# VH-VL binders against Large ribosomal subunit protein uL10m (mRpL10): the designs that were tried, part 18

Target 1, 224 residues: Large ribosomal subunit protein uL10m (mRpL10), of Drosophila melanogaster (Fruit fly) (q9vpl3)
Amino acid sequence: RGKINIQRPKAPHYERARVVAVTQPKYPELPKAKSCFKTRAERTQQQQENPYNEIIAREVRNWLDHSRLVAFFHLSSITADDIFRVRVQLHKQNLHLKSYGSKIIEQAVKNTRYEAIVPLFHSNHCIVFSPDPEKTAALLRIVRRVPQMVLLGGIVEETMLSRNQLVAYAQMPGLHAVQAQLVQTLSQAPGHLIQQLQAHQNSFVQVLDVHAKNQMNEETPKST

## First folded at step 1 (VH-VL)

Design f31 (framework fv_fezakinumab)
Fold by ESMFold2-Fast, scan of step 1:
Structure f31 (fold): chain C 224 residues (1-224), chain A 117 residues (1-117), chain B 111 residues (1-111)
Amino acid sequence: as target 1 above (224 residues)
Amino acid sequence: QVQLVQSGAEVKKPGASVKVSCKASGYTFTSYYMHWVRQAPGQGLEWVGWINPYSGGTFYAQKFRGRVTMTRDTSISTAYMELSRLRSDDTAVYYCARGEYQLLDYWGRGTLVTVSS
Amino acid sequence: QAVLTQPPSVSGAPGQRVTISCTGSSSNIGAGYDVHWYQQLPGTAPKLLIYDNSNRPSGVPDRFSGSKSGTSASLAITGLQAEDEADYYCQSYDSSLSGWVFGGGTQLTVL
């Protein structure tokens, strides 16, 4: 595969203004803070039940529920300018790059079919969401050129797929019936798939340097 | 090293069937699609279809539907393509090729199938 | 009939530049699907030469380059050498056929 060729020429002001308008962040309304003194037990309850985290967790759950494509990545050190360029490129394809804390993700997926993804987020991570599973090929093309983002796996049509399975799925853009059948077939062994996702994450943690290097030059299977 | 080793040349009569094999090594067989592409002598490349070795799911080009069947055996990392009711215009070199993200990155050396009376 | 249109032949002298075109439609290249190029030396299997419009696999000289615009793609070969004499095929995906499509092939002759 080709390596990422990122050049940093200055961009005209009007181009930056357009990009900023497209990528402008959206935040939920924060709950009112309580400022009265409370007992130790009451403070402990408030610390465990942060209302703001609940709001963000609901946002994550909403993204998961309304996205037919979700991809999980390990994120290495990347400059603000580089991640911004990647977000713009992804947004043009209706792909939405989001970052959330591990505790918020755990809270969002607790007691759901997606609880198995929690171990993927114990290190630096980001998630790409899209309502259009046909954009899987475009996603992999864009991210293959960003060595700081290492694909861990994903969810397509509510089915968890390993990195290699997601790559295979990308070969079927525009084949809705065949893609649905493929996803159903891959889900015939949910325990095996979850084990593959966990094995890949564990291998990645152990050999980060190898995974980052392989992402730049080639995609070598990390685990089965 | 990725290798795709195909079965030897076949000579068949019109109306017969032929089954070509493709043994994969050097990668996880079930992680990539296997495509079949043919090339008549002196002609261009023509896509026949693919098989997903993980599921056994297949998809064939419209021209070959009803005559081609693709299968695989995961225990020996081998894919098969069977073409039935052979005609003289089916004479071609049949290639297997590994599918990776819409492209065919590694190809077998091809199997010549000659259909003659 | 091939789905993607290529010139049947192209020729050049050693050291020259040649370009091979690949023209598609709205259901394939025009729909945004990537174009890949294969080189087939006489008597051999095709070999991946260019993938995802413009990328080279390891071992392919930088004399080979690809580009894509609208419904068309092109393969450029600079510093033409005798060993470049081969058939070249473009390939993309077609959403209306739900399948992989090839160009008719271009035979490159080095004069």
Scores: ipSAE 0.006, ipTM 0.437, lowest interface PAE 12.4, mean pLDDT 76

Design f32 (framework fv_fezakinumab)
Fold by ESMFold2-Fast, scan of step 1:
Structure f32 (fold): chain C 224 residues (1-224), chain A 120 residues (1-120), chain B 111 residues (1-111)
Amino acid sequence: as target 1 above (224 residues)
Amino acid sequence: QVQLVQSGAEVKKPGASVKVSCKASGYTFTSYYMHWVRQAPGQGLEWVGWINPYSGGTFYAQKFRGRVTMTRDTSISTAYMELSRLRSDDTAVYYCARVSPYDFYGMDVWGRGTLVTVSS
Amino acid sequence: QAVLTQPPSVSGAPGQRVTISCTGSSSNIGAGYDVHWYQQLPGTAPKLLIYDNSNRPSGVPDRFSGSKSGTSASLAITGLQAEDEADYYCQSYDSSLSGWVFGGGTQLTVL
């Protein structure tokens, strides 16, 4: 049964990857011959050459390659308790919330078909992965109640979708043929879609800001 | 508060077209899908289709494909349903109803309906 | 005519419990799609009574409850009152038809 069957045996081993990275790293440790003190420029360069980042970037590539659903979110300030509750709700639906630094995302997708997503991660962000694209509707329902997470767009069946295209896809659960045709129809130009995703992020944040200010100005209760 | 206000009753001859409007107020028009449902006199509810007001994207029930067209005008927060090549069996009350994209089923707000009568 | 099967009518006395069934197939309720219920008073538009199988919108009394099992769903009304006299419709999604489907409707009479 297509890519879902192919993807399942090769699911990423995230916990094992962490253990291997700690105990037997593939990459050498950074040289310690120099003093611990470094200039700002040297610290920046050293961070860019950190071999640990390549290990985490490989983990991100595995998530991208083995997920049939990938959703990108802008993440506003949120408490550890709140994000933990969201993570638990998502996990019950086989949805995996991950956060990675922008440089790691850039390194992970450089020279891949996903390179176009890099601009989405220049601000605070998080990503939700799932091997099951049918879970798009469940994802959107859960995130609807988390105002700190703003949907930017996603990738479904290797096709980049804007926020609205992903919402349209969510309303066609259990219809793989119709969903595939919808995805193909909605996504013709990856570069154009990235611009749409960024525009939606900016528009939504602006709408929320205006709405919040209006709520503050008209917060007086009314009626019985 | 949240309201959907539909256009007035229409009387049409067989073969004509009818265009029903649904004006939304009290919420962000582009944040919710708009569905259309009809009910023939003394009969049950029948789904016609939906439109995404943000994108203009539509999806129609098989029975109505080729005869129905849904559109919207975001400047006046109004959705439209046009049904062509009318038959006497198209006589019904046509409702618009709002659906959350995150609670993608369940029509939580309904218009009062537009009676369309098709008679010779 | 309707894709989802409901009894045409049910009746009960005030204070009693009535149950309205909604029977589907493997392409709709049996495929795991959610079931919603609507109440329609004579001459009015339908009102959402239950959404996503068992959830109540704000303002709906807790004496209304929904459940789903296998290919069927049920609406239960406890403490039946005269104002509950109305038509009740179930709704789900059908993958073979690629669209939303309604039950034929059930007329509830309060004796």
Scores: ipSAE 0.005, ipTM 0.434, lowest interface PAE 14.3, mean pLDDT 76

Design f33 (from f3 with heavy chain D99E Y101T S102Y S103Y Y105A Y108I; framework fv_fezakinumab)
Fold by ESMFold2-Fast, scan of step 1:
Structure f33 (fold): chain C 224 residues (1-224), chain A 119 residues (1-119), chain B 111 residues (1-111)
Amino acid sequence: as target 1 above (224 residues)
Amino acid sequence: QVQLVQSGAEVKKPGASVKVSCKASGYTFTSYYMHWVRQAPGQGLEWVGWINPYSGGTFYAQKFRGRVTMTRDTSISTAYMELSRLRSDDTAVYYCARELTYYDAFDIWGRGTLVTVSS
Amino acid sequence: QAVLTQPPSVSGAPGQRVTISCTGSSSNIGAGYDVHWYQQLPGTAPKLLIYDNSNRPSGVPDRFSGSKSGTSASLAITGLQAEDEADYYCQSYDSSLSGWVFGGGTQLTVL
């Protein structure tokens, strides 16, 4: 298989530290404020003027601008070891798993064509970025075995796609012209596409309940 | 070089539990998901569940939830599947199988463990 | 019964071509999930024959090929040989079940 490269995962011991350093989000940790005398309004204003939030928002915009594939996931409870393994497998395919606060996402996409994605981030979420849209199939194969990650939709070649449309795109084999035509066809009604993403929120609650039960099945033998 | 060696045949009474082992060799045990698949005599293949040998995380088919438990021991590269409250229709050959990296295909299979449930 | 539908049996003469179908639904093959094929010789464990719809693992002859279209997949075997007598199973992932599903199996008889 020259077209699809199967990469064998390396032993986790030594490589783990390196991969963690490479794949972890570069979100600067802010020290907890010592003062409690500030009003909520003053605290909110200071947060809005936080230079670190602006730096991270610019990072998100940079990822969006330079990624031809962006996939959005709901993320339920998952162990640190499991998410780490997912990050490693994704990174080997040039897929970059990132987590950002909802407010930072909102700041990043405000006044852009991607502003409609904000409602997807009101709950626990993560985003996968890649410069290579041909990796959509690899992405879906990897996350298939991670029931805690539920695909919500994505952006391919600057076009917003629903979950089903992204799955359909993944079936197209390496012909950029054919893939571009498919993306245009699927996105002929942007209003309907946004509405489709929002409509999935209602049925998605049921899917999340199934994932929560599945997670309980996995975690029941373990004490917290 | 890559092998999955399973424990020997078991005969159990209804209501008992059985624990099948699967010892991996020839590859890094923690780098591949392990699946369990069963096959009743003269019947087809039925997926039971998977375990992530790195984390110990598991996921089971709905039919087996509450009765199956998958575990592993990384020090001896061995995965285990325990099925409780056995019924006669649990009589089957139980296979362990390694998931091919980045694909949901099973590339290496154990030889199977026959579990017979009879009175 | 099995989630994916296969014919119970198929037969052919040495040197002939046979095809084995695998029919799914909108929650598995129809949802775009890949199809894999396994060969099970009598008394042995299944062996991966085709993965990711049409790819062959090392050691599998090019007489075996796979394809997928819509909600169905097919396994084609050309130049049939006596050693091809086996049960063949298709497999995919099902999003409604959040798990792997198999076809009922097809018994291939040569001669």
Scores: ipSAE 0.020, ipTM 0.530, lowest interface PAE 6.9, mean pLDDT 78

Design f34 (framework fv_fezakinumab)
Fold by ESMFold2-Fast, scan of step 1:
Structure f34 (fold): chain C 224 residues (1-224), chain A 118 residues (1-118), chain B 111 residues (1-111)
Amino acid sequence: as target 1 above (224 residues)
Amino acid sequence: QVQLVQSGAEVKKPGASVKVSCKASGYTFTSYYMHWVRQAPGQGLEWVGWINPYSGGTFYAQKFRGRVTMTRDTSISTAYMELSRLRSDDTAVYYCARDSPYGSLDYWGRGTLVTVSS
Amino acid sequence: QAVLTQPPSVSGAPGQRVTISCTGSSSNIGAGYDVHWYQQLPGTAPKLLIYDNSNRPSGVPDRFSGSKSGTSASLAITGLQAEDEADYYCQSYDSSLSGWVFGGGTQLTVL
């Protein structure tokens, strides 16, 4: 039983290629010349980036774009066999466990609303993706028995949730309308997420708070 | 059981080419990237490059660009590394290794000794 | 010579603790890239010992542990056994070289 290659995305599988095809934009395709256009800034930034990192970062971005549930975990020392068993159980529930280097995560979420999560990945970590937010309860039931995986927080329906908020979401009734209302009432500004994490996980919140403050105080970023 | 079986030792003259094979078994060949790493006698490990067996896509260390070519044959679950314009300092044991995940090489072949001498 | 710096040798007696350092720079470990460790017994291929800074593959004793801080990583071996006598290599990714880089290797002698 080998560990699945998590950080190097597998070449597109039949199922994944099929999903991509059906989720393509319904509007007419852009002309090839226009579709391939990149701004000078984008091209300059890409030239500074490692080709391999860009490939993996695009894969992470694809997972984020197609997932309505994303959960972030701190990962303590765990054997390949143990993590494989967890992955098998998660996969049965359409939950996809992925692990990416911290630099890759940073590149994937840079200049997005989720950039504040980067400090969470300075330690060992993994991420679980799913297109189905109703699987949050199944996710937490499975990982409850894995002490090496510590829930840090997540994203449900494009909304960042703290550990406690995600646990509360998982415990709510399975009615979609009720779950949607809960997400709205639990959703909070990034500052409130930092405060919640600080109350429960001081080490991680301290790093996250520094990052968030640095972002807020960026007054003269000229080139990046 | 995951196994990576490499071709036998080779002796080449400077300027020649060598092609090392690595046959995978016990897992889905196209699901994992394959790396090549070399080790000169009495020296440390040096990364050569990787191949994605599904797509055939490759990436090589700058030192070897223009001299190395990595290929695969999915019908026999075999990866190949060809190194051309051999120099005496290319004498090394060449390993193939499975990537699981990003640079984490979880299974290694036994290695192929390539000796370059005149 | 390797991109990541390791001590060339370390020694200890059975039952002792030893640590092997792996020092990088801002383009590799300092850039946040994960560190992996390999054990190479004489005449054998390397074996993955630690991945993603501190995780152990199945079959690796819990005497082995890894950590990472700033531009450096460390491999700790507690309760040394004769069978631990081997060469140990750290590995990370280097953004300036656009490739994987290894430490020079550390030979562990168990006295």
Scores: ipSAE 0.000, ipTM 0.416, lowest interface PAE 18.0, mean pLDDT 75

Design f35 (framework fv_fezakinumab)
Fold by ESMFold2-Fast, scan of step 1:
Order: sequence, then structure tokens, then C-alpha cells
Structure f35 (fold): chain C 224 residues (1-224), chain A 123 residues (1-123), chain B 111 residues (1-111)
Amino acid sequence: as target 1 above (224 residues)
Amino acid sequence: QVQLVQSGAEVKKPGASVKVSCKASGYTFTSYYMHWVRQAPGQGLEWVGWINPYSGGTFYAQKFRGRVTMTRDTSISTAYMELSRLRSDDTAVYYCARGFYDSTGYHYYFDYWGRGTLVTVSS
Amino acid sequence: QAVLTQPPSVSGAPGQRVTISCTGSSSNIGAGYDVHWYQQLPGTAPKLLIYDNSNRPSGVPDRFSGSKSGTSASLAITGLQAEDEADYYCQSYDSSLSGWVFGGGTQLTVL
């Protein structure tokens, strides 16, 4: 069976599997499931009717337009006091930690080259902005001490980078021009990277977890 | 053609140190991690650690921390593994192996291997 | 110290099919990390046979194939030849150890 049938009939189910399925615990059903599980387009239309969201979306676009470094993080449960301390440390390095709802981010990046990042924000998240891409090393050094923040990827000089590419960028010593050239070199296939992020979000998150551990291990001081 | 050429066999006494070299050719040395993997006679493979030739950054398996040091010399495309305070159970063939990396991400497999360096630890 | 479990030996006759299993846990294969396979002929260094679960490097015959499901992976060899007699190792990454892990190895004997 090497040919793909464009007319895809649903696979037959075993009667045994059906019996098992009906005896499984039932989750509470939402009234009018379609109304509760809106499509992306329907959700976007509702948010466009809220003037507050448009104001905040403009703020996000302003941050994107004026930042040469943008880093995306998954954010696990963290206390207000702990995140405040992280924000203060980042601010000292001209790194600005911001948290926005996924709807606002979607609205901000809609019809831009960065629209493909929206799937990264389906869970708890935060973003770090900076006008100075040379601060990438300082950023990674600070967040290494914060296990609740897991680096997912970023944008440097308007180029989308994976976590590994950001780590490579941060480890390059020297002048800003050299670092900008590295970004261009590492991002030779941006369309392929974006498609991989969008199509395989769960696999990508698992790969990024491996990369985060590898990154933290590289920072462990070696014993002489 | 990618080649990893390792130094010759070593015989050491317990308590001594050994330094194994791995000279790379046929690719950009700083673009790939260099891993070290050992194999005791008649036994399986055991990962020792890696070095990032670009940064000089290293990471070692917990079993070897405090006894192993990995370094590199980018001018001659050579990686080194030094194992100190040798014990008889360190007798093994030590392989260097290239960790695959491309511009879209890291891969966690070893695409090219050196031929191995036999290190014998005996009194 | 093998972290991944392989059968110590498998055997087959020329032309037959054999499969070699590799069983992990939730911290490695079960966590979604890819599985890679190496062939080690007697007296030689290991050679990459399969990478990223099912891909073949240049020069590896198509009679070698890999698959992964759940916490386990398998290497399949069809059309067995005498030259296939070797040790086979699976390899993955383990998040709890933060390191690369190998199976104990499987010796393939061609009868």
C-alpha cells in the first residue's frame, strides 16, 4: 500500500474498542461545543471588537518594531515576588520582560512575517525584549538561574532563531557586526524552521527541553 | 571526506593520567560537537562527555566528573581527552565521535567515529 | 551499565528477516527523544546505521530500517547476509541523566 487515496474514509473501529470507549469516564460536556471551541478566525474576530486588546496589540507591535532582540519563553508557575526579582535583574541589562495574552500576541503579529509564532503561545508564556542584541549572553546567564522560564526561541535582527541558534549567537565573542553575520549564517533556511515550529509544536517543545538542559550544562563551570 | 584520527595505544599504571587526541579533517571543526565514548573489552558503549570546539564548553557524564578534562586546539583541529587517577576498570578503547549539528538545530547522534585508542591500566 | 534494554543476541538464516528491540523509559525514548542505531563489526569502530528513528545514511542498504513507538524502538534487517554478523547498539538521550545513553548491544549471528 504505497498510494495515498485523496478520498480518506474513516478507519473501521473494532466493536471491542467502541465498548471500551463508552465505558470510559466522561468529562463534563460544554453546552454547544462549537461555541466553546471557537476557530482561530472566530476568536480573532471577537478580540478585534475589544478596543483594549487593540491598544495592547499596538504596544506589542511597538516592542517588536523597536527591539533587535526578542526571546520567547514558556513560563511555569512562579510567584509574583520571584518574577519581580527576575524582571529587576533583566531591567539592569536593558532587557524588558513582558507578559501578554495569546489573543493579543496573535492580533499583534497577524499579517506580519512573525504570524507563525502564534502556536508557541498556547500555554503560559512570557517575552523578553531589548534594543541591544549584544545582551543575548546576559539574558541567557540570568534566565539560567530561573528554572520556571524555559527558552523556546527568539528573533534577533528580524531573523527567527531556535534556542540552539540563540545559544550559538550568545557564545560568539566580538563586535556587533560579527554577531549579526552569525545570525544571517545560522538562519539560511528560515521557512523550514518556521514550518517545523508550527507543524510539530509538542515535538519541538521536547527538543527545546533537551536543548535547554544542554545549554545549562554548557554553563556549568568546569573543574580544573 | 570526514576523518577522525586518534593517537596510539597507551599503557599506564594505576593513579597515572592519560591524554588521548583526536585530529579532525574534512569539515569545519568548530561546527560540530566532539564526543568521547569508551568501550571496555567485550563490553558495551559508555558515553564520557562532549566538548563544543567553538566555545571550549564541556559537559561530562557524572561518573567521570572530577577525573576527566576535555580541551581542543582549533589551530590544528584537534580535540583532547585527559583522564586522571586511572584505575584498572578504566581499561577500554576510547573513541572520539562527531555530534551532528546543522543550521536548523542540533542532532543527538554520532555520524563519524575515530578508530579508537586502547588505554590499558595495569600494574 | 546499559540504560536502554536490548536482547543480548538474535540469530537468523541468510535471506531471513530479524528484528532487534530497544526498550527505554519515560526519561528517554518515552520523552520523545529520537533513537539511533550503530553497527559494530568485530575489531572495528561503531558505524552509524540509522539516525532519527528511521533515516539511513548514504551507503547503508535499504534492507535496514528503523521504527519507534512509545517507549521502544526496533531495528529491522531483511534479506540477511553473512556480512551483517555484528554487534548492534541503540542510542538515545536521557533527560534525567542529561546525557547520551546506549543499549547493552545485541550480537547478531547469521546461521
Scores: ipSAE 0.000, ipTM 0.414, lowest interface PAE 17.8, mean pLDDT 75

Design f36 (from f3 with heavy chain L100H S102D S103L D104T Y105G Y108P; framework fv_fezakinumab)
Fold by ESMFold2-Fast, scan of step 1:
Structure f36 (fold): chain C 224 residues (1-224), chain A 119 residues (1-119), chain B 111 residues (1-111)
Amino acid sequence: as target 1 above (224 residues)
Amino acid sequence: QVQLVQSGAEVKKPGASVKVSCKASGYTFTSYYMHWVRQAPGQGLEWVGWINPYSGGTFYAQKFRGRVTMTRDTSISTAYMELSRLRSDDTAVYYCARDHYDLTGFDPWGRGTLVTVSS
Amino acid sequence: QAVLTQPPSVSGAPGQRVTISCTGSSSNIGAGYDVHWYQQLPGTAPKLLIYDNSNRPSGVPDRFSGSKSGTSASLAITGLQAEDEADYYCQSYDSSLSGWVFGGGTQLTVL
């Protein structure tokens, strides 16, 4: 009952394949490995087909709804071969690297609590989805070896986190109570995710350190 | 070849401040956290804090909060650690060290900067 | 005081096997954080010997190995050689401190 929905994201690839078949019958099939890197022509073609934009926007909403971990990256120049190697490594950890045009992201998150992420996608970008928030450490381990992918922030258990907050979360693997408390503390922070990223402050890490320490002390039963 | 080159030895009076530099080469400076670790003469290693060279974000060990400031200059791939209100027990070799692939320890290390605090 | 506990010294003869223990708590090693080991020769900076409990960086001989169980970790050195005489430090991450922690160090003497 619902366990599959939170543990496994839907694979909306059927809709994607259908769009490709209709719009690009005279071109060779686009390799899946290129999903994090798209040419301007590929992005323009997708945006010019308004009916198909809604289908792809629904795919994005489906990934957001079925993922407990979402990480946002700024992407500098990277080869298709390099991004393919990263995608393979991520896939082994049930981490799914996707790239979508900024207009499609805007359309997908408009009128949702995730609308604040739109400014993150005005430059070259990609997103990693996973049903498992415990994979945050594995994600950071893989991506830190890829200097072209710069972590901007993410969403863990439907809570928006800055880069530093996501790193703090990753540094507490196997501590579910402390991790839940960390997310709760971060969700109480005033302001928007974009403002937090622009501030470049580590004050939240310090607050979380005190909070996590208090939570750990609370978990330890006092002996009489 | 990945290398971290630190500034030369410093002698300071109690109450003064010291600023140690660490110049990185052979890798993308903004791709790895930079850690600072100190070692008093004849003693063990003590972690001071880290800086994220991409964002400028920092985190300091509780013992040093209020006295340490870490900064970086991406144009010259250099990280800095400034320690204020120096005491005699701050006499130590201060090392910079790169985060080794996402929390897999520290590698490489700089050669260290000896800071002597004497009256 | 150091957060992780190591014996202050250990000794062995050439060709022997020695082990150096590193004992933590529920907030660091016991929480599942990996353990890393460093070798520090006199007058030099520490060198990464073992990372993520048991992995060797390029250039580290296979006679160095690491393991982790529960709240403790161990560094094993087989075929002990005179050049192994150094200080050894374990390291992990501590969730309650939100920071990196080191052991007090172990001085290895080759008899």
Scores: ipSAE 0.000, ipTM 0.429, lowest interface PAE 13.5, mean pLDDT 76

Design f37 (from f3 with heavy chain D99T Y101D S102Y S103G D104E D107Q Y108H; framework fv_fezakinumab)
Fold by ESMFold2-Fast, scan of step 1:
Parts: sequence; structure tokens; C-alpha cells
Structure f37 (fold): chain C 224 residues (1-224), chain A 119 residues (1-119), chain B 111 residues (1-111)
Amino acid sequence: as target 1 above (224 residues)
Amino acid sequence: QVQLVQSGAEVKKPGASVKVSCKASGYTFTSYYMHWVRQAPGQGLEWVGWINPYSGGTFYAQKFRGRVTMTRDTSISTAYMELSRLRSDDTAVYYCARTLDYGEYFQHWGRGTLVTVSS
Amino acid sequence: QAVLTQPPSVSGAPGQRVTISCTGSSSNIGAGYDVHWYQQLPGTAPKLLIYDNSNRPSGVPDRFSGSKSGTSASLAITGLQAEDEADYYCQSYDSSLSGWVFGGGTQLTVL
């Protein structure tokens, strides 16, 4: 949907400034990146009693809740210059490359529908967020040229998709309604099939029960 | 590498149906959409539709809706296109084609199947 | 009719430069969708020549180049050779049709 809060996650000015101040490195010109925009300073500050962990986790939840496209990547060794070029290319397409510690991600998704993604973040990783699901094809075209970033899967229109399903979705960049229909088709899991089979079973049993009662000349009385 | 092998030429009468096959090899069949594109003799290329081999889902160009049916058999990595109520202007070479790496373009093409509609 | 507009023919002498245009609309090229080019030799299936506006697949000579601006795109062939004589098609995606669209094709004649 095209609502403001869903299309663009809100980051209050004061809280964002506070988070930036805490995570900002003392010597930002350090050329080597050990992970996707995760600084040594950020790693050091991410301790058990760090009060900023809650703020960052809340930021991650906002990105997840208000992004209609979320893609998860494994990140191999990459230079600061190379990842910066990728970030610039992605930003031009309204795609936002973020990196967070595994504990922060776990804290952010705990007790949410996204909890299943936690295993994806046990090694070096990064996430791309966008309010625009039509940018999936653009995202994959950009990343195709970056062998250090390996697609693991994603979330489109609140539906979890495997790598193969996300690739299939990317081949349909047209009208939003058609893309939404495609997402529903691709997202059919065994669980959804079981629910549909159970619904048909219950419906069939209900029809048989009504038929049996009618055949016995017994009609259901009207009630509240 | 990727290979798409199509069935042989067909000659049909107006009003009949034709079913063309496309056997894929060299990649994971269910990971990429399979498209069908036709070309009438001496004319240009025209997109017919696609099938998602993973789900069996399909989408057809408006011009062919109601006359075309696309199916697949994942056990033999084969896609099918059936066109019914054939007209003389359906005479064309029918290609199966696969998109490449998240793209909206067709790198891998079958050799084509000539379908002639005449009486 | 074809959705994208191409000249029906172009010609050039060996060693010269030839340009083939491809004109679309606001629902396809003008909407930001990439343009791709195919070469079709007589009696063969089309072969991908240029993808994502200006990229060449492995095996395609650098004599072939593509560009895109606004609602149109062009294919340039420099150092024209006899073997370049073929039909050339542009292709994009159209959001209003929710489908792939092609140009009418351009027959290149090498004199």
C-alpha cells in the first residue's frame, strides 16, 4: 500500500541524531570494511548493557514494518570503496543498504512474524530495504554485478520468499496488482495448502451434515 | 550450458489446436520463468506469455487470452504451449525463451517450432 | 503493430558506422524500463546482443554499443562487417500491458 508510514519508516530527528553520534567512528577515513557498513566502533559499543541497543533494534523494527521490499544477503570480504559504490547505485533506486549486529536483529524480530530470519544472520550479512516492491528487479540487477553479495531470500509485501521465489518475482516488474497476485502464487507453502485442504474438508463435512439433516426432514432453527 | 530443445514442425487446419514442447537442460528448471515468443513469416517478434515452472502459474498477453494454455512437467524439465482455435494468422515460428539472471531480456532461446495453419 | 518503433531498414558500407533507433512511450522506455537488443541471422533464432541498455554478453564484439535517453534507445555498430547483415530487434517491458514488447525490426544491409 501507498501509506506514508509504510512507504518510508520514520526515524525521529532526536533519536536518529543520538544513534548516529554513538555509532559514528572517530576516524571515518579508515578504508577497510570488515562487514556491510558495520564499524569497529559499533561492534565495541554493542555490549550487554549498552542502552543504544534498544534504540537500534527499534530502528530495525521500523524498517521491517514499513518496507514493502526487504532482501537478505550474505556478504563476503569487500573493500570500503566497492561497498560504497554499491550503496550509491542502490540509493538511486530508493534501495537502502543496512548492516546490524546479529543480537540487535534477534532483539528486533523477537516475537514478530520475522523471527524466522534470525538464522540468516549468524555470519557476515547485510539487508536492503525499500518502500517500493517494484524495485526488486533493479536490486537484483545491481547485486548481480557484486559477487561478494549473495542473495539468501527476502520479504515482499509482508510475504517471505526464498531466493528462487524472489528471482521469479523480479521477472514480473509490471502493474502492482499483477505483481501482488504473483506474490500470492509464489508464497504458497505446505502450510497454506494444508489450511486450504482443511477448509475444503470442513466445508465438505458441513455440506454433508446439512444434506443429512434435510434428508431427515430436520431444518436448522433460526437463532441469534 | 543452458539448452532449450523444441518439438518438430506442425501443420494444422483452421480451428484445430497445436501443442509445442520445450525441454530445458543445463540449469534448475524451476528457478526461471519460461516465455513463449512467436514470429510470423517475414514479420517481427511477438510475446505470447510466460509460465512459472515452480508454481505452474501463468500470464498471457491479452491478444492470446482464452486461446493459449501453458503448462509444464517438472519431472522432465519440459514446458508446453497449447494454442487453440487456430487461424491462418497464427502461422509462425514459436520460440521458447528463458530470461537471464533477474533480467527482463531473453538470452536463451529454443530453435523454434514452425506451426503452419492451412487448409 | 509493434509497440516499439524502429526504422524498417538501414544500410552501410564495410568499416562505416550505422545507428538503429528504437522509440517507445511513457509506459515502457519512458517509465525507466531497460532496453535490450537482439540480432537475428536468416533462418536462426534471435541472439542477445545488448542487455540493460548498454551491456554486452560475452562473445559480442565491442563494435556493438547501446544507449538510452528519455523514451528512446539506439544501437550503434562501428566498423561494419559483412557478417553484421541481419535483422535487429529492440525489446523492453511495458507496465500498462504487463508484458514484454518488441520493436518492428530493422534489416541491416551491408553494401
Scores: ipSAE 0.006, ipTM 0.452, lowest interface PAE 11.2, mean pLDDT 76

